# Designs tried in a protein design chat: VHH binders against p49116. Part 286

Target 1, 238 residues: p49116
Amino acid sequence: EGPLLSDTHVTFKLTMPSPMPEYLNVHYICESASRLLFLSMHWARSIPAFQALGQDCNTSLVRACWNELFTLGLAQCAQVMSLSTILAAIVNHLQNSIQEDKLSGDRIKQVMEHIWKLQEFCNSMAKLDIDGYEYAYLKAIVLFSPDHPGLTSTSQIEKFQEKAQMELQDYVQKTYSEDTYRLARILVRLPALRLMSSNITEELFFTGLIGNVSIDSIIPYILKMETAEYNGQITGAS
Short names: E, the ipSAE of ESMFold2; O, the ipSAE of OpenDDE; V2, 0.75 times the mean of E and O plus 0.25 times the DockQ between their complexes.

## First folded at step 16 (VHH)

Design N111 (framework vhh_7qbe_3; at its last look DockQ between E and O 0.91; V2 from the best seeds 0.80)
Fold by ESMFold2-Fast, scan of step 16:
Structure N111 (fold): chain B 238 residues (1-238), chain A 119 residues (1-119)
Amino acid sequence: as target 1 above (238 residues)
Amino acid sequence: QLQLVESGGGLVQAGGSLRLSCTASGNDYAMGWFRQGPGKEREFVASISRSSSYTYYADSVKGRFTISRDNAKNTLYLQMNSLKSEDTAVYYCAADQYGRYRAPQYDYWGKGTRVTVSS
């Protein structure tokens, strides 16, 4: 009936673990990433259109797109996370792994290529100075993607994606009326998200936290968490 | 939450220059300058996006004023050249929490710094 997103869905505030350690460690990186993932899933769950699709569809959508949502979140929260410092620490760890023969050269190359793609994406978004409303709509376009294999209710999902696209267009044309090509510059960034491996994202950011449990397997449980439990996870509060 | 403090105002002769500064307690914001002259409504002057990729100017100041920022110092600047008596106003620093350099309204405001241009 009404707009797909309200002002409450535009607010996206990541609370980092404090204080930041003098030397970055796996635990700090994993806790920071987990807070962003939980914030991203809480954001998705709060959307009335998402709720209307039902539990099974919600789980399938988030399993399909969590890496895209997480990557958009990394770009949006890059400053508050000091993402460049985190990525530098990961690169240093990988260089040490080469010297200690802990990983194959081929695997290290794959991981480094992923890091470079992630840096390029985040730098592109920063240069475009994507605002909070634009990020909210980009996340909605990614979330309501009807083209993932195995999805049901694809007509409803497509309807919500088209609504997100229409509302983004209306927003950009009204807010940045002098910049006729801004929408096109923003949308052309989205295909790069699908080129990034969710397995490599999981290894870089979540290995220390989830142990032997994959993000795919934990998603249904995170989506079912009560608001208080969820807030405890993303803020570290009791 | 965000604190904004302007400085650099003063008295200057027509045709002169002034540089205004605004020190912020954070840098993850789109920012702008507004002014209010005697007996006038508050008007937009200039704005800048977080990464300085985009700037926007009111027609009345375009070509004379330059907005810039130094995010490492959490400082916003307004370089004012070729000043006119019509530029006499209290100048306010403002910030938008959503990063919109073309915000319809700004969330955070400083208390202002006075600029007087005499001819």
Scores: ipSAE 0.785, ipTM 0.911, lowest interface PAE 0.6, mean pLDDT 88
Fold by ESMFold2, look of step 17:
Structure N111 (fold): chain B 238 residues (1-238), chain A 119 residues (1-119)
Amino acid sequence: as target 1 above (238 residues)
Amino acid sequence: QLQLVESGGGLVQAGGSLRLSCTASGNDYAMGWFRQGPGKEREFVASISRSSSYTYYADSVKGRFTISRDNAKNTLYLQMNSLKSEDTAVYYCAADQYGRYRAPQYDYWGKGTRVTVSS
């Protein structure tokens, strides 16, 4: 009935572990990624349309889209995270592993392809100068995607996605009226998100954090966390 | 809170040039220049996106002014050429926290630097 997102859903401020170590390490990368993940889940959970779908549907939606939502978060926060530096460090470590035969050739190819796709996606979003409002609507479009397997309430989810698309269109036309093709340029970037592997994302960013379980397995627990615990995870205070 | 410090203002002859700088405490912002002439309202001059891919200019300065930025130095520039007496104003650096190069309102402002164009 009202707008899908309010101004409070546009704010998306990632705080990095301080200070940044002289040499990047797994703990810094995992803590930084964890903060982004919990910030992203907090963002999704705060949306009235998401709340209206109910807990079972919420869990199914987030399981289906968490990697795409996380990847949009990486692109949005790439500068504050120094993401290009993080990815370069990972590539250097992988190249060392090749020379010492520590990883299989097939796995190395998969991981390098994923890093390249992630870099290309983040660079394309930066080149377009996607703003905070546009990111909020893009994340909503990704969150309310009805075509993932295993979803329930797909008709209502589709209606919310259409509303997010409409609000993005209205926003872009109002704000960037001189740029007739901006909406089209933004929307054609979204299909690349479906090519991102959640398994490899976990390997790159979450291996030291999660232990032996996947993020997919912990989504129900993350969504049920109390506000104080979210704030601790987002800021690293605990 | 983002800190913005303008510099490079001064006295210049009509037809001359001047380059303004704005040093910022960060670079993850869309930025712009505004000005306020004597007895006038503050008006938009130019803006630039975070990556510099997009710029926008007020009609009164198109072709004469160039906005640019150096994100490694956290510095915004305004090159002002072919200056006119109407360009006399206090020039303000501004930043939008949401990265909108066409922001309807800006969140952070410098204290300004004075430009005087004499005949």
Scores: ipSAE 0.733, ipTM 0.889, lowest interface PAE 0.9, mean pLDDT 88
Fold by OpenDDE, look of step 17:
Structure N111 (fold): chain B 238 residues (1-238), chain A 119 residues (1-119)
Amino acid sequence: as target 1 above (238 residues)
Amino acid sequence: QLQLVESGGGLVQAGGSLRLSCTASGNDYAMGWFRQGPGKEREFVASISRSSSYTYYADSVKGRFTISRDNAKNTLYLQMNSLKSEDTAVYYCAADQYGRYRAPQYDYWGKGTRVTVSS
């Protein structure tokens, strides 16, 4: 059996909406996030092992881990997105809601903590200088997680996750041979992804664009979207 | 497409110092320096990660050369101290699009800047 990932899965290029507004408005943020979400899901779809699980199973996987994939995408694309600026803009927009007493104190705390966790995670990944190959394998490990409730074919999913882990190990050993603990240092960051709320992520990045529609509900449609349609959407939004 | 432009090369006496710069059209890359001496193959000099958290040096320059970067200025530097005649070469700036700071396959290269060390 061939490798889980190929060089085609390492490329992860996000195209931002153009032009960038002087003031980062909700629409720009949501559009940027949507592009990243689509890119992440279509990346998953491009993996033969993902396809081999069947439509029902792979859809369930993405539903279970979309927030983690999205967060890894944020970290990976933080520079091109100007993520710090986006997060600052989000906080500024939230200030309006706070002033209008639209949110409870507890909710404000939760949202601010979530933003902090996102920023901290992305900063930690940047400090580790995670490369494109490592991101690809980390995303695969997250994608092929068998411990989500309601999944079918868990044995197969576990096998794919193990394969991703082994390939990552081989890559790190080969590329960063002088850093014996790099693999462990990288993998220990993954638990932080599970502490992040998908609901809050959805509210921060997507509510302004999709309204009351959940990411969960649109995932099947995104996964069925043609590549040409996806590319057209990116071009149309520019 | 990333553009790289080296500067700072010149003539220097043995034991002297020189600072090279490389201006990049972007800063989201792992970057490095290579050199090619007369009649020699291009060789690795130093590399630096995106965040500058990691640096690597060839044994021949370790302790004498320092690689650094200023991401706000999109500039890569190579401080060269205690220069030797064997350091005479054209020095090239390079970048890896996947952010590999070790064993990288550099996709982008500058045109180089010449360093000549006289005895």
Scores: ipSAE 0.793, ipTM 0.899, lowest interface PAE 0.6, mean pLDDT 92
ESMFold2 (binder alone), look of step 17: mean pLDDT 84; pTM 0.865

Design N112 (framework vhh_7qbe_3)
Fold by ESMFold2-Fast, scan of step 16:
Structure N112 (fold): chain B 238 residues (1-238), chain A 119 residues (1-119)
Amino acid sequence: as target 1 above (238 residues)
Amino acid sequence: QLQLVESGGGLVQAGGSLRLSCTASGNDYAMGWFRQGPGKEREFVASISRSSSYTYYADSVKGRFTISRDNAKNTLYLQMNSLKSEDTAVYYCAADQYGRYRAPHYDYWGKGTRVTVSS
């Protein structure tokens, strides 16, 4: 009944930590990434269809897809994050680590390949000039993926994914009526998200997490946060 | 709150050229030009996506007008060639917060710059 997403679900505004340091450091990158992750999870929590699946299913879905949601968020918020500057700083750090022989060459190669894949993805999305409505539906398609192991209510999840796909199709066909192949160009970008390693994403963006906690372990706590706690996180209250 | 300021309007003879500019307080927007002539409703002229990958033009200006932007300067441009008396209007700069270069309505508007084309 009714649309899967309302106009409130299209709004996705990231507030960056301020002031920006003279030199990018692990703490600033981690705080920025954490804000984006929290914004992404808060976005998912606000969807009535998501709420209807229940707490256990919600946790399982987000644990399975957080890296895909986060990567879509990086692409969507690339300008406000100055993502190219952050990635350049990470690359510079890795190059210095090669010279000082602090990291294995195999590990550095894996991380560099991940950065190139991330840059390629973000550049492809930028060239398509994906709009806010398109991003919201792409995130919904990723969120309501029925094919992750251990899920219950897979029929209902699949129904919500199909609804997201249908609503995206209707939106694109109405909004960009002259661009017959736009939907196809957008959808073929999604499989690349499944090929990016969540472990390398954690290493690049979340190395500064206090207490040596993994993203997988904190997801249930973020999903249970009250609005006041969530607002504290996105405004930079530690 | 996004602010848009148009400039470059003036009096020009039919067949002439004029370049309009719009300075924005931000660049993460799809943007467009609209116009309102004497005794007419406001009409769409041209639009451009955030990264300039896509442009869209009203049939009445295709081949004569070119929309472009410089994101480093937060500036939108409209190059108007082969001007006709029917192009006489106040030209408005507009922005869409969702990045839609084919937006059904725009969220932010400038105050306009006047273009008069002599017959």
Scores: ipSAE 0.764, ipTM 0.900, lowest interface PAE 0.7, mean pLDDT 89

Design N113 (framework vhh_7qbe_3; at its last look DockQ between E and O 0.90; V2 from the best seeds 0.81)
Fold by ESMFold2-Fast, scan of step 16:
Structure N113 (fold): chain B 238 residues (1-238), chain A 119 residues (1-119)
Amino acid sequence: as target 1 above (238 residues)
Amino acid sequence: QLQLVESGGGLVQAGGSLRLSCTASGNDYAMGWFRQGPGKEREFVASISRSSSYTYYADSVKGRFTISRDNAKNTLYLQMNSLKSEDTAVYYCAADQYGRYRAPAYDYWGKGTRVTVSS
């Protein structure tokens, strides 16, 4: 039995849409988010342990954790995406909507709280200077979560999660041997991902792009795409 | 691909100071300084994480050298104080694509800048 992740599973390169517009718009934000979502699902599909669980289990796992994977991806790709600029544009739009009474105050409060939680999470990850190997293992830990309702093969999923945790521990202890508490600082960040609303993530990043369908409904189709189709979605080649 | 260009090398008297710079075409990398003295293998000098939260130094330079970066300028620095003749070397900046300031091997390298410390 070899390692859960190989070096090929650590590579996570987001290709952004052509030049960032001077004034951010919904189209640019949605296109950027979609590229990250497709990259994240293609990443999950490439893991042999994930493939071994079978198509139905794969779909159930990704449906349960896509928001956690996406949020980790936002943190990892924050600089490439200019995430702080995107979030500032969203906040500005929300402030204008409050002033015009176009959205309820309670809904705006929920969305602003979500944005602040997201900013705090991404800032915490940036301050820890989480590396690409650490991100790959954190994504594997959230992907192989055995505790989501409705999952089958939970024993095998738990085994893969424990393997991800073990390999992350070995990696951190070998790579950052002088920093005894680094692993603990990294792992305590993960519970915050479960507090992030997938519905609010859809509203912030995928408005107008997915039409009247949810991310949950398109996951099975994305997971079935050929590599060329994934590359087309990621790069906008077709 | 990342381009790295070092500058700031020169001749300095023992006990003196020099500041090396490395201009990069991007800043989303962990970065480090290495050096190669006459007839020696390339050796690690210092490294810094992407957000400057973590630095690491070779024992031979601890307390004398300071690594820093300005991400707005895409520039890495090495402030060298209390220079010794054994610090004479070509200094290279390097970057790790995965953000590991303790990388076992670095992916990108500059062409180097020469530092000569005279007695």
Scores: ipSAE 0.788, ipTM 0.910, lowest interface PAE 0.6, mean pLDDT 88
Fold by ESMFold2, look of step 17:
Structure N113 (fold): chain B 238 residues (1-238), chain A 119 residues (1-119)
Amino acid sequence: as target 1 above (238 residues)
Amino acid sequence: QLQLVESGGGLVQAGGSLRLSCTASGNDYAMGWFRQGPGKEREFVASISRSSSYTYYADSVKGRFTISRDNAKNTLYLQMNSLKSEDTAVYYCAADQYGRYRAPAYDYWGKGTRVTVSS
């Protein structure tokens, strides 16, 4: 009932760690990426349709799509993050690892291909000049994907995704009425997100995490802790 | 927050040309030009996307005006050719924080630069 997203879901402002180091390092890159991940999870939690699915469904859904949401966030925030500079620093680090014989040639080829795919995706989104409203709807389409294995309530998830698609269509047609093909140009970019490996994303951006903690393992803690704190404030109980 | 400063306005004869500039404190915005003539409401002139891939023009200036930008210099331009007396106005630079090159409303505005087209 009502719109899936409101204007409060369009704002997506990433704040970078301060101060910027003289040279980019793994700690700065990891903290920057962590802030984007948190912002993306907070964004998802703020959607009433997402809240309605329940905690176990929410965790499963975010585990399935976090890398796609993160990749959309990278594209949306590429200028603020200086993403091209971060990727160049990562490439230089990989080249130093080859010179020091620390990584296999096969692994480096795999990682370099992923970096190239990420760069091309971000460039294509920039060339299309995807706006903040369009990014919000694209994230919603990715979030409410019913196709992931192991999901419960897939019929309701599908209805939410269809709602996001309809709202994106209405928005694009109203805002960019002179460009009949804009919706199609935007939607054909989404399949590229499935080419992004969550394991390689963790290696590129999250190497500074303590221990062998994976993003999959921390998602339930982020989602549950915020829900419990929020619910406590709503009840007003004493 | 975002600062926009227009320049390049002045007096020009009908049929002449003028180039307006707008220096911004950032470039991650869709941007546009508006104008307000004497006794008239402010009206849209032209807009351009963040990457310059998309432009849009009001019918009254289409074919005569060209919007462009140089993101390395954080500068927006309006090349105005074949100027008419109707083009006399204060011209304003504007920016949309959500990156909509067809924004229904703009968030940031310059102070304007005056263009007078004489006979």
Scores: ipSAE 0.749, ipTM 0.894, lowest interface PAE 0.8, mean pLDDT 87
Fold by OpenDDE, look of step 17:
Structure N113 (fold): chain B 238 residues (1-238), chain A 119 residues (1-119)
Amino acid sequence: as target 1 above (238 residues)
Amino acid sequence: QLQLVESGGGLVQAGGSLRLSCTASGNDYAMGWFRQGPGKEREFVASISRSSSYTYYADSVKGRFTISRDNAKNTLYLQMNSLKSEDTAVYYCAADQYGRYRAPAYDYWGKGTRVTVSS
């Protein structure tokens, strides 16, 4: 069999809404996040192995791991997104909610901890200087995780994950041969993704745009969206 | 499309020092220096990751050259000390769009700056 990923899967270009407002409002943040989400899901869709699992199974996979994929996308696109500025803006918006006594103390703590975890993860990835190939393989490893509840074809999913891991290993050994422990340093970052709440991520990045609609509920529609339609929306929203 | 502009080249005596600069139109790239001497092929000199966490050097320049970058200024540097006649070359700045700081094919190249080391 051929490789799981090709060079076409390495390219991951996020186009930000334009113009950037002087003040990062909720709409801009949500639009930016939505574009990243769409890009991430369409990336997954472009993988032949993902297609081979069938619509029901691959939809279930994305539902299970969209938060992790999104977070890896945030890390990868942190520079172009000005992620630190976005997160600061989110915190500022939260401060307003706090002043209005709209959130419990416990909830405030949870949300702030989540933001901290996101920032820490992205900073750690930046410090490791993860490249585009490594991100592609890491996303594949996360995508083809067989340990989510309710999945079908778990044996096949596991096979794809192993293939992603092997290809990553080969790539790292070839590209960074002098750094014997690079692969390990990269892989040990993945558990941090599982500690992040998808609900809080959804609230922080998407509530202002989609309202009461869940990411879970729109995933099937995003996966069925034509690439041309997606690109048209990006250009129209700019 | 990323633009790279090298500067700082010139004539220097053996044992002397020189600092090269490369101004980039962006900073989200792994970057490196290459050189091409008279009658020689272009060769790797040094590379640096996006965050500067990682640097690599050719054996021929290790201990004498230092690569660094200032992302706020979108500038790459090469501090060259203890220069030798064999360091005479046109020095090129290069960037990798995928952030590969250990040398695959770089996507973007400058026009180069000439360094001449006299004996």
Scores: ipSAE 0.820, ipTM 0.912, lowest interface PAE 0.5, mean pLDDT 92
ESMFold2 (binder alone), look of step 17: mean pLDDT 84; pTM 0.867

Design N114 (framework vhh_7qbe_3)
Fold by ESMFold2-Fast, scan of step 16:
Structure N114 (fold): chain B 238 residues (1-238), chain A 119 residues (1-119)
Amino acid sequence: as target 1 above (238 residues)
Amino acid sequence: QLQLVESGGGLVQAGGSLRLSCTASGNDYAMGWFRQGPGKEREFVASISRSSSYTYYADSVKGRFTISRDNAKNTLYLQMNSLKSEDTAVYYCAADQYGRYRAPNHDYWGKGTRVTVSS
């Protein structure tokens, strides 16, 4: 029993590669995205309720929701990442690919629609001024989603999701007591996360890192890393 | 490590106005003003969210004080109008690392700027 998240689970600090190059390149974008991915995985693994579900269930949950966690992380860390600048560089690269006949017009349309959805999501979260506690609970709600195919322990997962929802409600009602509809405005943002393709996220942010493997294929290996190895990936230290 | 530096304090007659400024080394924070009058505990004055979409004021200053920010300059402002002798205090700039613009606790504090309102 006790709270699902402690104050230590609210801290979410992304360390960017330094310095930011004058001209953004695939390496910088992939390294930045990788650090955020590892930070997100380390965050999830640090939750006692998550650990209590066991390795197989843990792996299945993160494989199903990594894109949603990553997108919430992009929104939360948008200023630190200069995300708008990264997305502009990706758009520029994509437009050059049209000119060189490297990608079909249909594929470019799909990718541009994804970028638009991502920008809309991040802008909405910024306008709502979502705080660190709210982000932590939103990530927990997404993480403990019982409705993904192939999950075991779905009743336990649902219990943890409900606990996350209840703790978010209690937090918002106490902290923003005069703003009666804040919780509803926050929660209505979550369905948009499932409209964003994990395959397109991989192409945009991880092309230079993962090669021919998918993110969900490497997740089991990331989750098994020692704490020192996570810290090395998060901070860029070897 | 966030640094906050207040300025703009001084002596003013009751009914007068002052504008306080706070320069910060970053702007990804909810920010606010607190004050400590003679023989009193530090009290909340006003706060503003990271995007400036939300502001929050203590009842004693509503309608007289306006909080604002310029994120391009990393600067927070407090426009104080219709000053009263009760507003005499050292005014502190504060920032909350988690973006909680209505939280009672703030993580970073400036050293303060003195405001004296003559009766």
Scores: ipSAE 0.585, ipTM 0.825, lowest interface PAE 1.5, mean pLDDT 87

Design N115 (framework vhh_7qbe_3)
Fold by ESMFold2-Fast, scan of step 16:
Structure N115 (fold): chain B 238 residues (1-238), chain A 119 residues (1-119)
Amino acid sequence: as target 1 above (238 residues)
Amino acid sequence: QLQLVESGGGLVQAGGSLRLSCTASGNDYAMGWFRQGPGKEREFVASISRSSSYTYYADSVKGRFTISRDNAKNTLYLQMNSLKSEDTAVYYCAADQYGRYRAPNWQYWGKGTRVTVSS
């Protein structure tokens, strides 16, 4: 029918908690990450193709890809979040933890390796100067991934992913016509997102959640949230 | 609707310096400078991200031009040093909501300010 994404789907405005504390704490990091997660879910819900799949499919799809969407969001919003400062604070905490408690050394190593992978991903995206349209289409490509276990409506999801890929190609060819290999350089960055552990992402960014609530358990709630309530927490009504 | 107003253009001798300014009605945009010289297509000169963390330059101006912004004043600047006759052009301030730093067509444009470099 019409295009998969419109200009309204390119808008991705993260509002940070203010003011930033002098010393970063778990509460500030969790609040910042939660705002980005809610913004990412709100973005997904605004896509007509996503809505057309139905609530059950929407929930399954987002449960499968939230970590990939979140990581793309971290890269896109790295500057407004001061992500490098947040990651430095986390690394400093982990270094102190290994000195105090050697019994958790293997876990600390896994978490530090995850931080390194995240930094490398964000740096690669920054060096490529990924623009807002490119981020929107990359998010759509990972959102409409038909290959996650347990998904239904996989043929329709695949068609939406192909449409996202074709629209990204058209955009890049028209906007960056002088750079014939730009699309290839962008797309080869995407497989790295699936190397990011969702469990480690939860540990790094969402440790302040009440009652050890998993992201998986809150996704259905967020997706069913009233538009006014959603906008009140993350984005203002445009 | 974003409004952009350029200033600071004029006549300058080769090897000289000139500073262009652009006043915007808002600052939640990637901003940049484009130029169009006599008998030439409009070309990219420089751009800057919302936070000023990232700047981009055309190869022809690298090392000579510096782009900067003051978000408190909603003002974009282009400091032009070591000017050459080839830099003679109408300079346009532009803004883009989406941060398409190397795109040929941006969302918002000023009316332009003329820079003439004599030799």
Scores: ipSAE 0.184, ipTM 0.604, lowest interface PAE 4.5, mean pLDDT 85

Design N116 (framework vhh_7qbe_3)
Fold by ESMFold2-Fast, scan of step 16:
Structure N116 (fold): chain B 238 residues (1-238), chain A 119 residues (1-119)
Amino acid sequence: as target 1 above (238 residues)
Amino acid sequence: QLQLVESGGGLVQAGGSLRLSCTASGNDYAMGWFRQGPGKEREFVASISRSSSYTYYADSVKGRFTISRDNAKNTLYLQMNSLKSEDTAVYYCAADQYGRYRAPNYDHWGKGTRVTVSS
């Protein structure tokens, strides 16, 4: 059997809404995040191993791991998104909410802690200078996680995760042969993804979409989206 | 498409120093320096990761050359010290779109800047 990922799975190009407003607003942040989410889902469905698991399993896997994939995408696309500017705008909004007594101190604390965890994660990935191939394999490792509750086909999912881990190891050892501990430094970053709350991610980045629907509810529709419709979403409906 | 422009080449005496610069139209790239001397094939000199966390040097230049970058200015540098006649070459700036400072192939290349080291 051939490799889990091909060179086509390494390409991950986010197209931002243009122009970026002088003052960031919920709609710009939501559209930017939605484009990244759609790009992440399209990336996942392009993997032959993922397709082989079948639609029901695909939906269950992505529902379980979308927040991890999205967070890896934020780290990978932090520069093109100007993520630090987006997070600074969110922090400023939260500080204004404290002054107006619109949010409880406990809720603001939870959201602020989430932002600090996200910043720490993105900074650690940036300092490690994770390359596009490494990001592709890290996404595959979190996508093919057999340990989420309610999953079927867990043996096959575990085999694909192990294949992703083996191919990442081979890639790192070949590409960065002089850096014996690079793989270990990369892998110890992954557990932090599961400490990130999907509910807080929805509140920070998808407020314009959430209303009466969750990311969980839209995942099946994104996965079924035709290529033309998907491309329209990631480039914007002009 | 990424544009790379080298500068800083010239004539220098053996044992002297020279600093090369490469101005890029973007900075989300791992970058490196290559050179091609008279009658030789192109060879790797040094590379640097996106955030400057990692650098890699060819054995022939270790301890003499230093690679660095200023991402705010989209500029890559190569500080060359203790220059030898063997360092005479056209020096090329290169970038990898996947962020690999140990790339097997580089995607983008400059036109080069000439360095001549006299005895």
Scores: ipSAE 0.749, ipTM 0.896, lowest interface PAE 0.8, mean pLDDT 88

